# VH-VL binders against Putative multicopper oxidase GMC1 (GMC1), part 8

Target 1, 132 residues: Putative multicopper oxidase GMC1 (GMC1), of Saccharomyces cerevisiae (q04399r243to374)
Amino acid sequence: LINGKSSDGETIKIGFNTEYLLLRIVNSGMSGTQVFHLDGFQLIVLEADGIMIKPFIVQTINLAVGQRYTILVKLKSDTSFIRMINGCNKMMGYITKQWWFYKEGAHLDLPKNPNDVSIEHLPGFTKAELYR

## First folded at step 18 (VH-VL)

Design w5 (from v6 with heavy chain D56E)
Fold by OpenDDE, fold request of step 19:
Structure w5 (fold): chain C 132 residues (1-132), chain A 121 residues (1-121), chain B 111 residues (1-111)
Amino acid sequence: as target 1 above (132 residues)
Amino acid sequence: EVQLVESGAEVKKPGSSVKVSCKASGGTFSSYAISWVRQAPGQGPEWMGGIIPIFERANYAQKFQGRVTITADDFAGTVYMELSSLRSEDTAMYYCARGDEYIYSDYFDYWGKGTTVTVSS
Amino acid sequence: QSVLTQPPSVSAAPGQKVTISCSGSSSNIGNNYVSWYQQLPGTAPKLLIYDNNKRPSGIPDRFSGSKSGTSATLGITGLQTGDEANYYCGTWDSSLSDYVVFGGGTKLTVL
């Protein structure tokens, strides 16, 4: 589920002049590591579990149950959309979902390819089980 | 104008380590990504890793993970690259190059002149 | 060997137009911006094109870049003898741990 929705291919509108996208992500599930990825974008991690940390860059975030991250994404002026890849680890069968961020005023003719990416092949993904 | 000044040429024996420096001047240092890109004779550029000094955390190419260490000295405006367990295949020109702010951009707008590292017995 | 594929060499006479291709995949060129570099003999690479088709200050407009699908192209018009160099494309790859990938390079010979 993403924000309580099980659907795939959902869209989220962002500001027209967005230069930096701030996202707070949390694994509120009962079990299973969640994986978060933005296709073509680097993730600047600013906060972990409510604690500001020395920032670092990753391409993929693995979230244990209850884990929270605040990430910053730098956009270019001509960036109109961002493909979000989200899914679960092996325990959940590497289920993969795609959502889309799009700037206000942008066309929603998004290049969707649900089969061109899998969680298990994302850079930075770990097969290790993350439990607290 | 931004300048990247690298340390001098190095000649090393196999198994040893080399540490190359890159001093940045003429612009903001801490917020821009500095990458190390090497180029073996007759080959194309190869990204080794990089650091955004203000983050104090480097990212490395998979190929060099565990063998390369990239650090930054904010006060000196200098980035360092140390490569250990040198082998003949590490003989190359080593460039430092500046990317974008707070991220490893898809481009490098400023380059050092390169540091030649020769590994031979 | 290189993540991005370029022709090993191209050649043309002065004044002519040449194009250098850079082929990748959906995880790199397909979803990311492409940059191009010129490397003269004995020198460091020099940025020619960034963000697919933008020229840095000082780069003449006879250099152009374009991207379509999973391929990018560098165009050079009005070829000059001084253009003889190696040219490399670069981009991100969303499927690799590496943040930056390059092509194998194209040697441009001015006849």
Scores: ipSAE 0.790, ipTM 0.912, lowest interface PAE 0.6, mean pLDDT 92
Fold by OpenDDE, last read:
Parts: structure tokens; C-alpha cells; sequence
Structure w5 (fold): chain C 132 residues (1-132), chain A 121 residues (1-121), chain B 111 residues (1-111)
């Protein structure tokens, strides 16, 4: 579930003039490591488990159960949408979902992306947790 | 105008280490990503790694992971790149280059003049 | 060997137009902006184009950039002898641990 929704391909509207996207990511599940990735974007990690840290850049984040991260994403002026890739580690692999951020007023014709996303092949992916 | 001034040419023996400096002036230092890009003779540029000084944490190319260390001195406005366990293949021109704020952007708008590092027995 | 692919060389006479291609994949050019660099002999690379088609100050309008799909193109009109140089495309790759990638370079010869 992402924000209480089990569906794939959901959209989240963001402000038209958004230059930076601040995301608070929480793995509130009872089991499973969550993998978070924004296609084509670098993730600036600002906070880990409620602690402000010296920021660092990654491309993919793993969240164990109970872990929390605050990340900052720098957008381009002409960025209209962002593809979010989420993987939830289960016993038999990852349940993968794709959601979209889109700017208000942006064309809603989202690109046709392949549904075959390999979490294990995401850049910077590791089974280890991010260090603080 | 932003300027990146690099340290002088280096001649090193195999197995040794080299530390190159890049002093930035003429603009905001801490928030912009400074990358190290090397270029071997007759080859294209190769990204080694970078740092956003204010973050005090560098990112490295996988090829150089464990062998390169990039640091920043905010007070001196200087970024350093140390490459250890030098090999003959490390003979190259080493550039520091400035990218965008807070990210390793797709462009470098300012470049140092480069530091020649020669590794020979 | 390079992540981005460029033709090794192009040539044209003064006054003519040349194009240099840069081909990549969905994880680099497809997802990110492309930059172009001119490198004159014995000098550091110089930014010519950023964000696919934008020129930094001081770069004449005879230099242009475009991007389509997973490929980018540098255009040079009114070719001058001083344009003889190596040209590199660059971007960052969202599938690699390496954040920045370059093409292998194109040697432009002015005949």
C-alpha cells in the first residue's frame, strides 16, 4: 500500500511552480523492506529516522520497517511529471508499483513506460540500509 | 566570473598516491557540485566523482570506488581529489568542473585548466 | 567503451553546416538533459550547450542543440576554421552508480 492505496499507476498533483519536491517517506508496514526510486532524479537525503543529517545524494533508497527518510528532489523548470518506482520486498521478491507526480497544468498524457521494472537493478540498489 | 584553479602537474610512481586541489572563486562555493573528470590521452572525459561541499559527502564512480577520495574545505573554497594505488593507466589530465546546485547535473559550466598526472616507473 | 556514442569524426568546408550525433539509452539521454562541450587542442572542455538546446553566454547562435528520444544532436552552422576541435556530449545516467557520462568524442575537421 502507498498512502492507503494498493493500486498501481496513481497520480499525485504538485504545484506548477515547484522547484523542489520535499518527500517524507515512511515504511509503516509490518513487514517488508520498501524501495524508493524516482526515475531520472537524484534524491537528496536530509533526514533519517527523525534526525537531520548532513545531506547526501543517492538514486535509490531502501527503507526497513519503521524507517523514515526525508528527501529533497530538484526539479527542472520544464519537468512536468516524475515517475516513482516503489518496490516492496516480500518472500518471493518485490511487489513493484509505479506512481506519478505531475505538475498542475501539465499534460496528463503520461509516457508509456515498461511495466517490467527490476528493483534489484535500480541504480544504487543495495540490500543494505542507508548509512547515516 | 567563476574560476577553478587546479594544482600543478604531478609525476608519480606506481603504487603511490596523488592529491589534486581545485580552488573555486568568483561565486558560491558550497552549494555547487564540483566533480572530478579525467581524460586519458586520446580518450574522452571520464567522471570520477564529485562533492557538494555543503553536504561534506562525496559520490564516486564505481570504477574508482575505494581508490579515490574527494573532500572539500569550505573555508578555503577548495575541493581535493586523492587517487591512491596509482597505475600507469591513471596517466591523464584531471579536471575539476562545476555543475549545478545541490545535484550532479548533466552539465559542467566551468572547468579548471586541468592537472596532468603522469604515472611512470 | 563510452556510455554515449558519437561518430569518431566529421568534416566539412568553411561556411557549411555540420551535425554531430550522440546516442544513448533511456536511462541517460532519454531521462536527462544533454550538454555539449568543445575542446580545442590543449585546452579544457568548454560548455557549448546545456539543457539540450540552451547556449551559455558567449556561445554564438551558430551552435545549436536538440534532443529526441535517446539521441541528441549538435549543429554547427557557418563552420569556421576555429571550430576544428573535439566535441563531446554529456549527461547523467539514472541507471548507473556513476552520475555523469560522456560520449567518446567527435573530431571535427574543417577542410
Amino acid sequence: as target 1 above (132 residues)
Amino acid sequence: EVQLVESGAEVKKPGSSVKVSCKASGGTFSSYAISWVRQAPGQGPEWMGGIIPIFERANYAQKFQGRVTITADDFAGTVYMELSSLRSEDTAMYYCARGDEYIYSDYFDYWGKGTTVTVSS
Amino acid sequence: QSVLTQPPSVSAAPGQKVTISCSGSSSNIGNNYVSWYQQLPGTAPKLLIYDNNKRPSGIPDRFSGSKSGTSATLGITGLQTGDEANYYCGTWDSSLSDYVVFGGGTKLTVL
Scores: ipSAE 0.727, ipTM 0.899, lowest interface PAE 0.7, mean pLDDT 92
Fold by ESMFold2, last read:
Structure w5 (fold): chain C 132 residues (1-132), chain A 121 residues (1-121), chain B 111 residues (1-111)
Amino acid sequence: as target 1 above (132 residues)
Amino acid sequence: EVQLVESGAEVKKPGSSVKVSCKASGGTFSSYAISWVRQAPGQGPEWMGGIIPIFERANYAQKFQGRVTITADDFAGTVYMELSSLRSEDTAMYYCARGDEYIYSDYFDYWGKGTTVTVSS
Amino acid sequence: QSVLTQPPSVSAAPGQKVTISCSGSSSNIGNNYVSWYQQLPGTAPKLLIYDNNKRPSGIPDRFSGSKSGTSATLGITGLQTGDEANYYCGTWDSSLSDYVVFGGGTKLTVL
């Protein structure tokens, strides 16, 4: 579930002139960890559970229930789309959702969504706590 | 003009470690990733890892996880790379390199001249 | 052996055109940006192209870059004897922790 939606392939518009994307992500679920990844982008972690931290870079974030992070993403000038991959840990592994960020003024046609994403093979994937 | 200068050449035995330094000058140091790239004779370059001095944690190439440690000294404007458990295959030219700010750059517009590490029995 | 494949060598006469290919996969060239480097004998690599097709200041416009699918090319026109060097492609492989992976190199010979 992302922002109350369970649908795969949802989109989120960002501003045309965006050079940095600031995201606040929260696992507000009742059970299970959530995995967050932006395909082809680095995640600069600025804040963990409401506390400003010395920043660090990861490619994939694992959030326990109630955990929250503030992340910064540096975009290239020609970035039009960003694939967001979210995994929800459940009985037999992960249930995967894919969402898209797109810049204002980009074409509405988004890249094809591959069906073979494996959460456990995402770069930097770990079940360990990201920040103490 | 940004300038990167590696420490001097090293000759090492197998099983030992080497620590090389990269001093940066001529620009902002702490917000740029300094990467270490090695190149064995007759082969292409190979990214080993890097660090952004003001950020927590270095990041390492999968091949070098567990053998490489990269640190920074903001006061000295210097990044260090230590490679442990040396093998003859680690004989190479070692470069420090820099590109974009705040992220690990996928291109490098500044390179040091490189320093040779030779691993020989 | 790199995940990025380049021909070991190419050759052409002065004044001619040459292209150097770099083949990869969707996790690297396909989804990410390609850079190109020239390495003259005994020197560090020099950036020629970044972000697929952009030239840094001081690189003449006879050097060009492009990509299509999972393949990238470096183009050199008006070939000069001073262009004799090794050429490397580089890109992020987003399936790994490696923020840059390089090709094995292509030796350009100017005959």
Scores: ipSAE 0.574, ipTM 0.826, lowest interface PAE 1.5, mean pLDDT 85
Fold by ESMFold2, fold request of step 19:
Structure w5 (fold): chain C 132 residues (1-132), chain A 121 residues (1-121), chain B 111 residues (1-111)
Amino acid sequence: as target 1 above (132 residues)
Amino acid sequence: EVQLVESGAEVKKPGSSVKVSCKASGGTFSSYAISWVRQAPGQGPEWMGGIIPIFERANYAQKFQGRVTITADDFAGTVYMELSSLRSEDTAMYYCARGDEYIYSDYFDYWGKGTTVTVSS
Amino acid sequence: QSVLTQPPSVSAAPGQKVTISCSGSSSNIGNNYVSWYQQLPGTAPKLLIYDNNKRPSGIPDRFSGSKSGTSATLGITGLQTGDEANYYCGTWDSSLSDYVVFGGGTKLTVL
């Protein structure tokens, strides 16, 4: 679930002039590593489990149960939409969800997903962590 | 005015390693990714990796993972690239380059003049 | 082998216009921003276009960039003999750890 919703295709509105997103992400589930990815964006990790760290950049974040991160994302001025991919390990495969951030005043029609994205092939994905 | 200057040309034997430096001047150093890009004769450029000096770690192209190490010295304003287990196909011009701030840039508006690394038996 | 495909060469007379194509996929050109570089003989690459269609300071407006789908195009008008060079496209391929991948290059000959 993302913010209590299990639906695919949900949208989140952001300000038209937004240059950076600050996201606080937590795996509050009871099992399974959660995978977080923003298509076409770099994730600057600023805090891990409530502790400020020396920042690092990844393309995909893996969160074990109870882990939390604060991340910063730099946007381009012409960014209208951001595809968020979230996935977790489940029996017989992986479950993914795609949500969208969009800027207010942007064209309202969201692009269709051209292809499903498997979390197994995302940059930085670690299969070993999903079984712990 | 940003300037990037690589260390001098190197001639190396197969199986050895090379360490090339890139001195940055004329602007903010620590918040920009300094990338290493190589170009073999007659070929297109290849991104090898980069580092943002104030961030914890470097990032590397998949092709070079495990053979390349990139580090930064904030005091000296210098980024280093070390390529190990050299082969003849590593003979190339090596450039340092940079673009956007706080992220690994997908474009480079500043390039060094490049330095050659020749791997010869 | 290059992830991005460019024609190996193009040619035209001085004063004419040429276009140079760069073909990729949804994981690179389709979803990300394209840059273009000029490399004169014996020199480092020089940025001509970034963010698909923007020119850095000092690049004349006879150089232009565009993108459609998974293909990008560099346009050069008013060709000069000094434009004879190799031209490369570059972009992020978000399916790789590589934050930029380059085309194999296009040699422009001004006849």
Scores: ipSAE 0.507, ipTM 0.794, lowest interface PAE 1.9, mean pLDDT 83
Fold by ESMFold2, last read:
Structure w5 (fold): chain C 132 residues (1-132), chain A 121 residues (1-121), chain B 111 residues (1-111)
Amino acid sequence: as target 1 above (132 residues)
Amino acid sequence: EVQLVESGAEVKKPGSSVKVSCKASGGTFSSYAISWVRQAPGQGPEWMGGIIPIFERANYAQKFQGRVTITADDFAGTVYMELSSLRSEDTAMYYCARGDEYIYSDYFDYWGKGTTVTVSS
Amino acid sequence: QSVLTQPPSVSAAPGQKVTISCSGSSSNIGNNYVSWYQQLPGTAPKLLIYDNNKRPSGIPDRFSGSKSGTSATLGITGLQTGDEANYYCGTWDSSLSDYVVFGGGTKLTVL
């Protein structure tokens, strides 16, 4: 589930002047690793499990159950939408969902079905621990 | 004005390593990614990797994983690139380059003049 | 060899216009921003265009950039003999761990 919703294709509105996006991400599920990715954006990891860390950049985040990250995302001035890809690990692969961040005044048809995304081929995908 | 200055040209034997430095001056250093880009004779540029001095971890192109190490000395304003297990194919001009702040830039508006690494027996 | 494809050469007379293409895929040019560089013989690359169509300060407006689908184009009008150089496109390929990939280059000859 993403924010308590199981539906695909949900949207999250952001301000039209937003230059940075700060996300606090937690895997609050009962089982299964979660994978988080924003198409075309770099993820600056600032906190791990509530502890400020020396920042690092990744393109894809994996979270075990109960793991938390705070990430910062730098946007371009003409960014109108951001495709968020979420993968939920099951024994035989990943269940893929997509959501969208979009800026105020963007009324475009949102692209792409998440079924055209392979979680295990996302850039920087790893099953290894992201931070120690 | 921002300036990037690579260390001097080097001639190396196959199987050895080379460490090239990039001294940055004329602006903020620690929050910008310094990237290493090489260019073999007659070929296009090739991104090797980079580092943001105040961040943990360098990032590397897949082709160079395991052979390249990039580090920064924030106090000295200097980034280093070490390429190991040198081959004749590593003969190239090596540049340091810089663009946008806080991320790995997808464009470079500041380039060093480059330094030649020649791998010859 | 290169994930971004450019013609190896192009030529035109002084005063004419020329375009240089750069062809890629949805994971690079299609979804990301394109930059263009001029490299005169024996020198480092110089940024001409960033963010698809923006010029840095000091680059004249006879240089232009555009993007359509998975292809990008550098346009040069009012061609001068000093424009003879190699030209490279670059972009992020967000399907790779590599934050920048470059084209193989196009040699522009001014006759």
Scores: ipSAE 0.564, ipTM 0.823, lowest interface PAE 1.6, mean pLDDT 85

